Miniprotein binders against b1l550. Designs and how they scored, part 33

Target 1, 279 residues: b1l550
Amino acid sequence: MRLPEELLERARDIHSEAPSHRIKLDRVGSFGLKVPVEFKGFLLLAEADVWVSLPEGRRGVDLSRQVEAIYELSNPPKDPFSLCREAAISLLEKLNYADSSGVSIRFDAPLQDGESLKYYGVEISSIASDEIINKIRVEILGMTACPCTAELIRAYKSSEIAATHTQRSLGILEVSTKAEHPDPDKLASIIERAMSSPLRTYTKRPDEGGLVIRSLSNARLAEDVVREMIHLFLEEFGHLPEDTHILAAVRSMESVHMHDIYAERSFSLDEIRKEISSH

## First folded at step 3 (miniprotein)

Design W33
Fold by OpenDDE base, second read of step 4:
Structure W33 (fold): chain B 279 residues (1-279), chain A 105 residues (1-105)
Amino acid sequence: as target 1 above (279 residues)
Amino acid sequence: GSVEEYLKEAQEFVDRIEELARRVRELTEKALKTNDKSLLDEAFRLILRAAELIEKALRLIRKALEANPDHPEARELWEEVIRLALEVFELQLELYRAYARLTGE
């Protein structure tokens, strides 16, 4: 139902009023909008957040205009990267009282792995002001093997202790850059490769009367996974601007503990290069 | 072509998309009941086809609107295609969730 024009005008008048408290807000907008996007040949339904800054002299934002801005650009469906950038810019143009805008689009990205369809979580964002910053966050669930378990098994020489304790872990890479959005598939690949730990298989050797623990050379702690993610990221995306900001993180779902293990590193490319070069 | 021709063709695509959406839903439900991943694969193919037809429909409607921006039927059809697209996209999401459930992810 189209609200009567009169009601819309009245609503606009209210939004343009001076607030009771003159305080600038950083983000005001609509969250959880559903928008269609085209991603690598797939049409996907994505969730979108749209926001703008609100100056101290304005009571409220025109939320309707924000929603219209992204929907207009979503017809026809386009890639989420362009949609984010264009929508962020459009928001600033349409809402001229705002000095900054932002758009975030979230969806599960399909990943073809042979005959199986995998997916990973993606959040693509753009923030517009005097400059445009592009952000991408990738999340992938994977399995990690704890080296502590391997050591425990070795210490107890127990032939009955079955396979390596595997933990379900969430790997996260978040990249913010003035360049174009990094390829999410590549980011996903980095996370998967960082989490990949060979599972130790116990083989019974008849001759030794004992379980030969084939040492999985690459049992990785959550900390190791994060470090590996950073290393792989530098190899793949070292060409990005030096002021590019990265968050690498792992959350391990512990089966033994009532709490999760979490490790992260936030850094700029310039910062981390200096650290590595110093060793 | 004429505006009328564009809209007629677009409507044909809409009808096909609706049918595909129905089939996708049926396949997804059946797959979950029977624990048959192959049905999900088929559903996925149908979604891709639906997506293609959505794009084609929208292109045609756009052409119609370019020729006549105030054409009421073109606008209505555009809205219908968008609604249908959202439905198809939701089904796609459900399909991915179904894959996750069947694969143990």
Scores: ipSAE 0.017, ipTM 0.261, lowest interface PAE 7.1, mean pLDDT 79
Fold by ESMFold2-Fast, scan of step 3:
Structure W33 (fold): chain B 279 residues (1-279), chain A 105 residues (1-105)
Amino acid sequence: as target 1 above (279 residues)
Amino acid sequence: GSVEEYLKEAQEFVDRIEELARRVRELTEKALKTNDKSLLDEAFRLILRAAELIEKALRLIRKALEANPDHPEARELWEEVIRLALEVFELQLELYRAYARLTGE
């Protein structure tokens, strides 16, 4: 007796089989895909992760359908914000057993610096379920310096006397919102304006001295930079929905000590407004 | 290195990426004809190598563009590398589809 054709067809559906253990998985997908994107008139090679939730009763996901979802939307290259949102939606449409989907895209964004370019880090994502949550993270390097040194330098007026150390600092702004992704160039600008001084990609030895002096005249602790980032963020993006969540952080990389200084604050717009208005 | 040295080295990577892409297509087609999954494994290793070279090429071109963002040869080569990256992504998708067919997924 041969198995009916119907039964043989079902036997090949390995991904729909019961798993070894009935446990739901939050993210299953293709990670580290190289995807071209168009950003502010630049063609860039981005790195993308795509995933869906997997229900407790299903063994696996259809990986080829995941890659297909993002590929169809990336050819020709488009802006990474639309790509994130549209691909996340497409994943749910293609993989109907999933409760949620997500797409994350990472790239180095060009930023005009005089007659040259410098680059800053961008990671954007969209997570789709009954609603869409858009996230963006921007990271850019700058400098910080201790405020206590200005008086010492004034008193001595000598290049032979060591001033307090300056540090390279990484500024971080992360925004999670139901609205459209914020403009990363504006986020990068906020971070640079909050720093003691920006860091230039083609800094020569003579320019390095100028950055140190500038940093000392605008000395700010990591804590000062985070507070200033939040202040500037509220001026630019205070119009976002009240449940928008923000992370502002600075990591100061010590050259004199074997440790980093770190300061951060996470908040919702509703939370921070109530805090600032209190006396 | 000079801008000219960066662009010359990037062009060498472009040539190698094009060769890898052709080999991936050949291996994928042969795997489907011979029902040999091991050829898809080989093709996938070549995709990873091509992705690595694409990143290296873009890094070199970026050095030229940092000094002069309007450098015509650098912009042209950048666009060609992005086009090759899109081609490699398409080959990766074809590879996943071939794998599914051969495993009965």
Scores: ipSAE 0.012, ipTM 0.466, lowest interface PAE 9.1, mean pLDDT 80

Design X1
Fold by ESMFold2-Fast, scan of step 3:
Structure X1 (fold): chain B 279 residues (1-279), chain A 109 residues (1-109)
Amino acid sequence: as target 1 above (279 residues)
Amino acid sequence: GSVEEYLLEAAEFVLRVIRLTLKALKTNDKSLLDEAQQLINKAWELIDKALEANPDHPLAWRLWALVAYLQAILYLAYARLTGDEEYLEKAIEYAFKALEIAEEVEKRE
């Protein structure tokens, strides 16, 4: 339903009014927007957040301009990396009172798993100001097995005990860089190679025994997995700018406990190279 | 040595660990915790020998759980005497390890 023009003009003016308290806000925007994206030949429905900074002297942001910025760029659907970067830039152009803008896009990425597909989580962001910072977070489930449990099984040859002491683990790699977004499939691959074994979308009953045996043969603590993820990341992405910031983490979802084990390390490429070379 | 001889000797070390840990906490003497750690290590060796001879021995599994729990208590004592919070993390790890072994014992019964 349409409002008279005079009421629409008054409503828009409210956003430009002085607030009751002169406090700057870091992020104000439209969150949870549904946006189609094209990712490696797949048409996916993604969830997007768009936001800008709000200066201390302005009461509100124009939310309709935020929605316009992303939807204009999403038709036809394009890759989520270009959409993220272009929308963040467009927000600053359309909302001239803002010092910074940001766009985050989240989706479940398909990954080929034999003749089937499995999915891993991707969140990409672009934050625009005088420069643009690109961020990507990849989360994928795999399996880990405690080395102590694996050693007991190796010593005493009990396959039943083996089955009860493997657990799901969530591997996390987050990269923040002035360069373009890293390939999420490569980040997912790094995480899976660092774990005891990957999870399969479909496994026949005989193959499940093989997965468990593989996990136990390659038993790793959460701490071991994080260190291996960092090592593999440096081999694949060591060419990124020195001020690139990385978070590597593992969350182990213990099958016999009501709590999780968590290990993480955050670092810049410059920092980690100096640390490794000092030993 | 029989399985029963290994387990009885391990049980004796368990009692000594308890006494040393309590005395260390009462006297604020870290060296008694170091002595208790050596006894826990000996208990582990004896339980390993027992399980090597009989992997399904119920008493061996029960003592394994108990020694893991005592290791957790010993780490808590180290944390208290040294102020090093790293020992709290180790204590939690071994407490859950003890519970995991205890659950396996109950499944078998």
Scores: ipSAE 0.000, ipTM 0.099, lowest interface PAE 21.5, mean pLDDT 79
Fold by OpenDDE base, second read of step 4:
Structure X1 (fold): chain B 279 residues (1-279), chain A 109 residues (1-109)
Amino acid sequence: as target 1 above (279 residues)
Amino acid sequence: GSVEEYLLEAAEFVLRVIRLTLKALKTNDKSLLDEAQQLINKAWELIDKALEANPDHPLAWRLWALVAYLQAILYLAYARLTGDEEYLEKAIEYAFKALEIAEEVEKRE
C-alpha cells in the first residue's frame, strides 16, 4: 500500500502539539544566521539572532517562518537598525501565538583611521512586545597608561612626563532604550575619548612617539576611564528617556600582570541624575 | 530496530496514554495529562522511525491514525480540565487527520 502524497499534508504538526510540560519559554529561535546589511556605505555580512516567546500550550516554534521573516526584510540590504525593528515587529505578526519577539545583529563596524580602517564591535537589538525596546552594545579597543607607576617614577626622577607602562583596554557601552538606537559611532567616540589614547591601524615613527606621549600625559585608571565614559555619555545622550539603561565598562589587559582589570557601572538615567543631584 | 519493533513499542505507550487520560479526567488532575502527552510523543517518535524505514507500511499508518485519534482525545481532556477552547480546535484537527488516514488505509487494503 502506498499512500497518496496529498496525505502527507495532513501529517501531524509537531510544533503545534501540546507540550509534555506546560511551561512558557521566553526565547526560542535561530541563532547565528548570516544576513547582509548596509552600514555607512559598506555592505557587510552580519550575524543575526531571531527569536520569539513560546506559550505554554505550544510545543515548538515555527522556525522556518522566523528565518523567512528576517531574510525577506534583508533583500535588498538595509541599515541594521531598521532591520532589527522591522524584523521584530514582523515576527510578532507572523507568529501570532508569541507575545514577544527579538532580533540581534552583530558585526564589526568600519571606522576611518587616516588612510586606513579600524573597527569596533557592535550588536544592535530590538525587542518587541507591548512596547519596543532598542538595545545597542559597542566595544572598541583603546590604550591606557597607568598613573600609579607614572607617579612613582616622577617621585624618583623629577620629570614632567614620567614613563609608565601602557596596555590595551576594551571599552564597552551598552544602552537599552525605548527611543531610537543611539548612534554607534558616537558611542565608539565616547569610549576612545575616555581612554588615554586611541589605537591606530598604522603609525609612522614620529606619530607613534606622539601617541605614546599623549597617552602618558593622559594617564588613567580603569576606574577613571569608566567615569569619563559616563560623563561623556551624559553630555551626548542625556536627552534620552529617564528609564534608559546604560552599562559602561572597561577591561584592561594589564601588561604588568597576568590578569585583567575590570570596572563597570550599570545605571538608568534617572538613577544617575538623582546621584548627581545629591552632591 | 526493525519496523515491527518500533510499532510494538509504540503500541505499549498507547495503552498507557489511554489509562492516564481516563484517570486524569476522573481525578481532575492535569499533571496526568502532561504525563500522557509525554508518552504519546514517544509513540509518535517511534511511528516516525517506522515510517522512515518503510513509508508504505500499512500497520504503521494504522497505528498513526490511532495515535492521532488519541491525541484528539487528549486535547479534549485538556479542554475539559483547563476550560481553554483552543484545545477543542486542535482536537477536531487531529480527529479529521485520523479519519482520513484510516479511510485511506482501509480503501487500499
Scores: ipSAE 0.015, ipTM 0.197, lowest interface PAE 7.8, mean pLDDT 86

Design X2
Fold by ESMFold2-Fast, scan of step 3:
Structure X2 (fold): chain B 279 residues (1-279), chain A 109 residues (1-109)
Amino acid sequence: as target 1 above (279 residues)
Amino acid sequence: GSVEEYLLEAAEFVLRVIRLTLKALKTNDKSLLDEAQQLINKAWELIDKALEANPDHPLAWILWAAVALLQAFLYEAYARLTGDEEYLEKAIEYAFKALEIAEEVEKRE
C-alpha cells in the first residue's frame, strides 16, 4: 500500500472524461451497502444497492456521492419505504448527469408466531426518473400437501393422517406500481393463506399433528396456490393503478423427488381483469 | 488481470477478513487474526496494483478507504487478544488514515 500523499499527487478527475466507447449504461452504482432501517417498531440491519444511469459521453459515476446520499438519509434510521424513495430522489439531485436512479433495500421482516418471531424476505426498490416506480418482493416459506395423497388417506380411514406427503414451499409475490409500496405483512398473509399451512418456528409433537391435519384439509398443488394467491391479491389490492404489474409464484421442494415444482404467473391488473371477465 | 478483477478479488478478501476477525474475537484464537492479516495484505496488494494501472479509479479509492478502516479494526482485535498496547496505537493510526482517504474520495465529483 502507498502513502496517501503519493497517491493524491497522481489523482485526477477521470469521471467526466470521454469513455473508450460511447455507450450508455443503465445501472452503475454501489451494491451491498449495510444500512439500518426501522420496520414496524424493529431496528434492522438491511442491505442496500444504489445506482444511476450513466450517459454515453461520461466515463464514470461519483460513487462516494451515491454512498453519501443513502447514509445521510439513514441517520436516524427510518422506515425502508421512505428511505428507498427519498434516496432515489436524492441521487438524481446529487448526480445531475443521470437520467434515472434506483435504490433497492433487502431485509428479513419479523412476523409474530405465537410467543416467538419468524422471518420472511422483503426486497423494496424505488426507481426515479420522470416518475417514480415502486417495487416490492415478498418471499415466505409455508407448507403444501399433495391432494392425491390427502384424498387416499381420507378414503381409507384418516386415523393415520401422519402418513401424508407434505413439502415446504416458497411463496413469492412481487408488485411493481406507481402507487406506494403495498404493505409486506399483507403480502405475506396472502401467501400464507394460499398455502396448505404456515411454517412454524417450533413445533411440539401435538402441534405437528395439528399442522398435518390442517395441511391435509387444505391440500393444494403449486398451481392451486398461485391461483389462490392471485385471487386473494385482487381482493386486497385490486384498487392499485391498472398498469400495476404483479408476479405470483410458488417453488415447492418435493420430498420424494430430486427436483422442484415451480408455478408462476405475471400480469398487469388491466390484463387479469380482462381475462377474468371473459368467463 | 484487469483493474476490475483486482478490485473484485480485494472485496472478497475484505469479507473473509471480517469473518475471521469476528470469529477470532469470539473464540479467543489469535491464529485467525494472523490469517486475516495475510488476507488484508493481499487486499492491499490488489488495490495497489489497481491504482498503479489506474491511479484515479473510483472503486480503488473507495476500497482503499474501506481496507484502511478494516485494518484499524483488525489491529484493535489484536490488542484485545494480546494485551499489546502498540496495536491500539496502530489501530488509531489506520483509523485516521481511513478518514484522510475518505476525505479525498469526497473531493471527486
Scores: ipSAE 0.000, ipTM 0.129, lowest interface PAE 21.0, mean pLDDT 79

Design X3
Fold by ESMFold2-Fast, scan of step 3:
Structure X3 (fold): chain B 279 residues (1-279), chain A 109 residues (1-109)
Amino acid sequence: as target 1 above (279 residues)
Amino acid sequence: GSVEEYLLEAAEFVLRVIRLTLKALKTNDKSLLDEAQQLINKAWELIDKALEANPDHPLAWELWAIVAELQALLYMAYARLTGDEEYLEKAIEYAFKALEIAEEVEKRE
């Protein structure tokens, strides 16, 4: 049933009342909204969260205005980056009692992989206050190979391909910047290039052999993959503002152990450049 | 012997295979690869006995994957010392087999 406007007006009046306790809340909003987006020629159904800060003297948030802010901008569907940024700004304009607003949009991004299509995870956010901070997180699966036995083989100049354990690994790059969102396809490419080999959706036996041979020839620890991701990130995105924050991480799902290996590094561009220049 | 005795003996052969393969490549001596192949064959026999006693033993499956990878390495060493590309095809075959066994290990754990 449709909710009468008179009921909505009375509800908004209630939300302007003093709360039982004068405590500020950091994020109050509508989570799990379904919104259509256009990404690189694909129409996708994304999941969105919208929120604002709530001052200590106000009981509640105008939830209907939050939904209005994102849906007004999502029809017709547009790219998720513009939607995210514009909706965050609109939220702050529509809800003038808030100090900050935020929007997150999540979807599985299609990526061309030879003659097939694969998917990787994307989450973007825009947080608005006196400035806009844009955040993007990319997650993609690939393969890593343990160089434990390979190190001994290489020391004796034995083979460019060595037998070792291979495992699935999840690569993660997260970027927080005052600039526009980085291209997620470029972030996904950095992760895949840093790994021993990428995973593919549809492979024939010769392609599968190639991935295995590539992985064995390019044996890398999770620690090696994180360092390589950082190196490749600096080559592609070193032009971003110096206060840009990055998280690079790998979670390796070890095939011979009951546990995972995890490696990460978080840094600002200014910090990492000074560190690299010292080594 | 116990399952644990079979697996420990197989693990000892794994280390000897690695040493023999490295020595063969350093000295260009194919006969050392032949010795490594015999040890791989013995390791598979021990793993099979372990799995007969306990079909779900995680270490037995893990060693099976490791020995398959070592077989691939050994075929690569044969290819390098002989120049025979048939060994490269066998190496790829055993690399795939190692992946299949490793996937089964993950399901059991």
Scores: ipSAE 0.000, ipTM 0.143, lowest interface PAE 18.9, mean pLDDT 78

Design X4
Fold by ESMFold2-Fast, scan of step 3:
Structure X4 (fold): chain B 279 residues (1-279), chain A 109 residues (1-109)
Amino acid sequence: as target 1 above (279 residues)
Amino acid sequence: GSVEEYLEEALKFVFRVLELTWKALKTNDKSLLDEAQQLINKAWELIDKALEANPDHPLAWILWAAVALLQAFLYEAYARLTGDEEYLEKAIEYAFKALEIAEEVEKRE
């Protein structure tokens, strides 16, 4: 049977032509789009990537349809989680040749720090296919302190003088789940609580000494911080589906070494519960 | 040598000083503190060379503060093993010196 004339006209689109090689591509899309989002009362300019899978028999994707999908949903600005999820679904509806779609949104999130604001990094994504997978990555700076030197100083009741054996550390939590995105403020809080002390955007001289002293009173190795992050994560988010996958990591910019110390653990909730139950 | 070479050599002495000081306290052996003092003097010399070559090198300032704090710990160990309060006064002096250097490092970040 002959196809309707409307379908024949569409078939003349160069993107619908057969490719030079019949190879499926996993991600084809528009990267680095600027989109406004509303995050916890703040209007922020975020950066977004949108993509779809491309089947082996099709030469190209409809890039204008991808941009349309996210921009229609971003006016007026809405929360980045709803935008991410809804845009990924819209991509599959608009581009019916694709078997999967994805959207990633990146921004610096404000966090109240006394009378000022500090910022932490957030990247969220939603990947749609036969189901939806939501990912979030949070990165925030904090302080760690060497337990060996802190322990020696404590032996003499002189902990207040140990100012130089502290270092800046980057804490990382990444969560992949079929449930809704975890609250990034709660993930940032978990990271900060696991560290020796949080960093301030601005401190006065007395507050600076206090941060260093607090770090030494709560001295932790990078390995200790990762374990504490996992413990705190399970307390707050242990209700997530068993197949939820987590990456917990710390990069310590060691003051007494010429290199960074790095510790990480990847796990599913099912794996970690079985491991903890064996102890 | 380069600034990095001076700092790497100083760091070797720093770790050895910490080890000797702790061993001295566990074994009540003052001769290990005397050895540690000789090694920390070498660390001081290397840091001075590093700062002479590059006065604004961030790692040199961090290590300078660390060595000042380690000197305070060494004097505290001398005070504990000898009962001599002059060492306690020196320990306090170097602890304050370490704090001042650390505060200057934080201001420059």
Scores: ipSAE 0.000, ipTM 0.114, lowest interface PAE 20.2, mean pLDDT 79

Design X5
Fold by ESMFold2-Fast, scan of step 3:
Structure X5 (fold): chain B 279 residues (1-279), chain A 109 residues (1-109)
Amino acid sequence: as target 1 above (279 residues)
Amino acid sequence: GSVEEYLFEALRFVIRVAELTYKALKTNDKSLLDEAQQLINKAWELIDKALEANPDHPLAWELWAIVAELQALLYMAYARLTGDEEYLEKAIEYAFKALEIAEEVEKRE
């Protein structure tokens, strides 16, 4: 049953009223919306959050206008980066009382893995104000060395050669930039290349099997993987604005341990280059 | 014994095998690799006993992967000390077995 128009008009007026307390809110909006997106030839069902800032003198936001903004732009389905950016801009244009707007879109991205497809997690955001800031987070599962077992073997005998155990690990790269969103496939590639992968260490025929064995004996600690991810990121995306912020992290799910191992580093491009140059 | 007793004992052999392998490479002494091979065989037996008692035990599967990696390293050490290319083939075989076991570990836990 449709609501009478008089009730709808009253609802609009209520949002324009003064609040009980004159306090600004940073994010008010519709969260968990289902939106179709087109990603590299795949039609996917994504989840979206849309929000705006609410000034201290206004009681509520126009939620219906937020939902309309993103759905208008999602039909026909388009790439999630354009959708995210365009919807954030549209929200500010439609809701003129807001100082800022934002859109986040989450989906599982398909990635070719031999004859099959695997999936990795992607979350993108665009936050619009006087400028637009684009954020992307990529999470992908891979294999890394077992840090505890390798460390115990080394500590016990002061050896450079150590047995390694490949562990399930979650690699994370998050980028916040005034430029366009980085390609998530490239971010996923960086994470996978930084992780321990004996197959990707093959550069010669099987008679050079010592290379594979050396790679398996090389204990790539979570700390090592994070440093390698940062190095590879700088090679691929060093052209981004200097105030671009990056989070690189690894979470190793260690079955032998009752807890996970976690390593991370947050930095701006300006900060990390100064740090590297000082050494 | 308990599954945990088998796994703890196997881990002690793993550490000793790694130690002997490193010493063998440093001293060019093949007899230490032969000793390591005997100890790693004992580790395999203990893991088999643990898995027979509890076929889904996550630590047993983890240690199985570790022992397979260590066997590959041991075969690589044999190849280095003897020049016998057959050991390189065995090292590659056990490296891939270790990956296969690690994938099963991921599916289970």
Scores: ipSAE 0.000, ipTM 0.151, lowest interface PAE 18.8, mean pLDDT 77

Design X6
Fold by ESMFold2-Fast, scan of step 3:
Structure X6 (fold): chain B 279 residues (1-279), chain A 109 residues (1-109)
Amino acid sequence: as target 1 above (279 residues)
Amino acid sequence: GSVEEYLLEAAEFVLRVIRLTLKALKTNDKSLLDEAQQLINKAWELIDKALEANPDHPLAWRLWALVAYLQAILYLAYARLTGDEEYFRKALEYAEKAYEIALEVEKRE
């Protein structure tokens, strides 16, 4: 048995009623949806959030219409970048009371690592209004070696012997742009190249020893890693629009401390270009 | 003694190893490296006692990894002062052990 159509119409009307308080809300939507995506030849199960702005005079959003918008576009599974942009546009078209819409899609991206795969975190979003802003966040683990025993290194004035501890570090690059989403594999590569050494899913014993020695020879502070990430980013993606906003960060999980070390820099391409050119 | 007492004593030996290694390299005195090696051996014994009492103690595992890295560095110092390249093989072996233990520490935390 179905509810009478008249009763269903009355129930749906509640969203169009005036709210208890006339306050605009920036994001209202469905969070934690599971959606299949195709990423570089892999079929992955991603997690998605969809939302719209809600004007001060409207009590609620049509949540079923939000879920419908993304699921219609996800069958058959498609590229998560296209899905993100198309769903954000579709939401704004279907929910005409909204000033803006957004979609975020999160997944673990496979990256070839010898004969095996490793994974890094990706979050992609598109926010639609009078224009579309595309965001991407990449997180990947690597290794850093803390130069906390700098006294040993200074004794040589050369790096043939390095005395320090190593730790896992999480590198983060986040890009917000009016252009298309940057390639996450290139962002992951930038992060790994900025680290003392990459982490691997599988190595042979001689390769493992080499990675450790490489890390000790390339001792870097979290601050050093962030600066190197920014330098490498500008070499690869300096062509993006000047109002592109970037966040570069590293969280070092110190193996000999009860706390983490964190370093970060947020900037626009216009800001950083002027800063570098001026000293 | 308590696990905490063993680990504090081992940490004191670690600091002494660092100081002796620096002095040995500045003065080109191999006997100070021999003294540092004895302190590393004592640190290993204390860490073993701590892990025997509590096999999953994160601080004991972290200290084990640190001592393994110091052993590798001490072997590199021996290679420098003696010219004996066998110490490079020993250094690589201990650097590899330190890496493995550091990964295990992250799993347990």
Scores: ipSAE 0.000, ipTM 0.136, lowest interface PAE 19.1, mean pLDDT 79
Fold by OpenDDE base, second read of step 4:
Structure X6 (fold): chain B 279 residues (1-279), chain A 109 residues (1-109)
Amino acid sequence: as target 1 above (279 residues)
Amino acid sequence: GSVEEYLLEAAEFVLRVIRLTLKALKTNDKSLLDEAQQLINKAWELIDKALEANPDHPLAWRLWALVAYLQAILYLAYARLTGDEEYFRKALEYAEKAYEIALEVEKRE
């Protein structure tokens, strides 16, 4: 006995059922989607997460609709900032039982380094509810030189240029704002300028020596780097709303220790302005 | 397992769901409905497995219709205990689906 296809369409919708426990969920969605985006003239395959809230009276989310929402907006490929915002809004419209939605897009952003390319990590997000919050996280590697060791060697040898150990350091800036997403290239630049020196994809021998010498002349603690990041951020992005939230952090992969050194500061623009003015 | 095994296991939950729903209505205890919903969900999962294995199995669809109608009753109980009319709407939807499936199964026997 073969049932008509029409009857199969009338099968139960599991997602619309009442749950066994009436509990609201904050985020339900698909993670690890691949979506094409256009960024600075590059067509990139990015990783995307999409989600909505789930009310207490609904068992599950219509996941297929979520996936459709982002892919409809991804053809043709567009900038990831617009994609995040538009998709977040679209999700709320398509899934009317949700009171909040979110989209996150992650990729390696190309950055010109002479005739070659280097990169930084970027995550662009938008969360929609009664308001839209835009979030961006930038991570880029740089180099730091230790001022403590430099001072010890200087004291011992009486040299103008003291040798010191250098290490890779990961700088992080995360910004959450009701304004438009901050420019990730500018954020990456802030991080690089806050460190002893940037990293290079390739170096010629004379250039390598120069890079190291520059780093030695600009020795910085992880703490110094974070403070410098904050200072430079305020100069560039101080015009953002005062309720904008920032995380500035550095993870230094120490070359003389088996462990990393980590420093961070979380703050709102309002908070940090008050702090600086009090001094 | 076999289709028949899934169906037998699903059927074991039916009595428990009925018992809990009845008790919930008598005692005005919504927590018992939640428990019943958990059990009926298990029954649905087993029916789904059965239908996945054999989408044309007549006994599977008969049980589907019965469980669908049981779900409707459970929603009516929710409506009664919570006062939320949305549950009444859902109950009607499942009842109608149950009826349609039951009729089709009967026509093909």
Scores: ipSAE 0.017, ipTM 0.253, lowest interface PAE 6.9, mean pLDDT 87

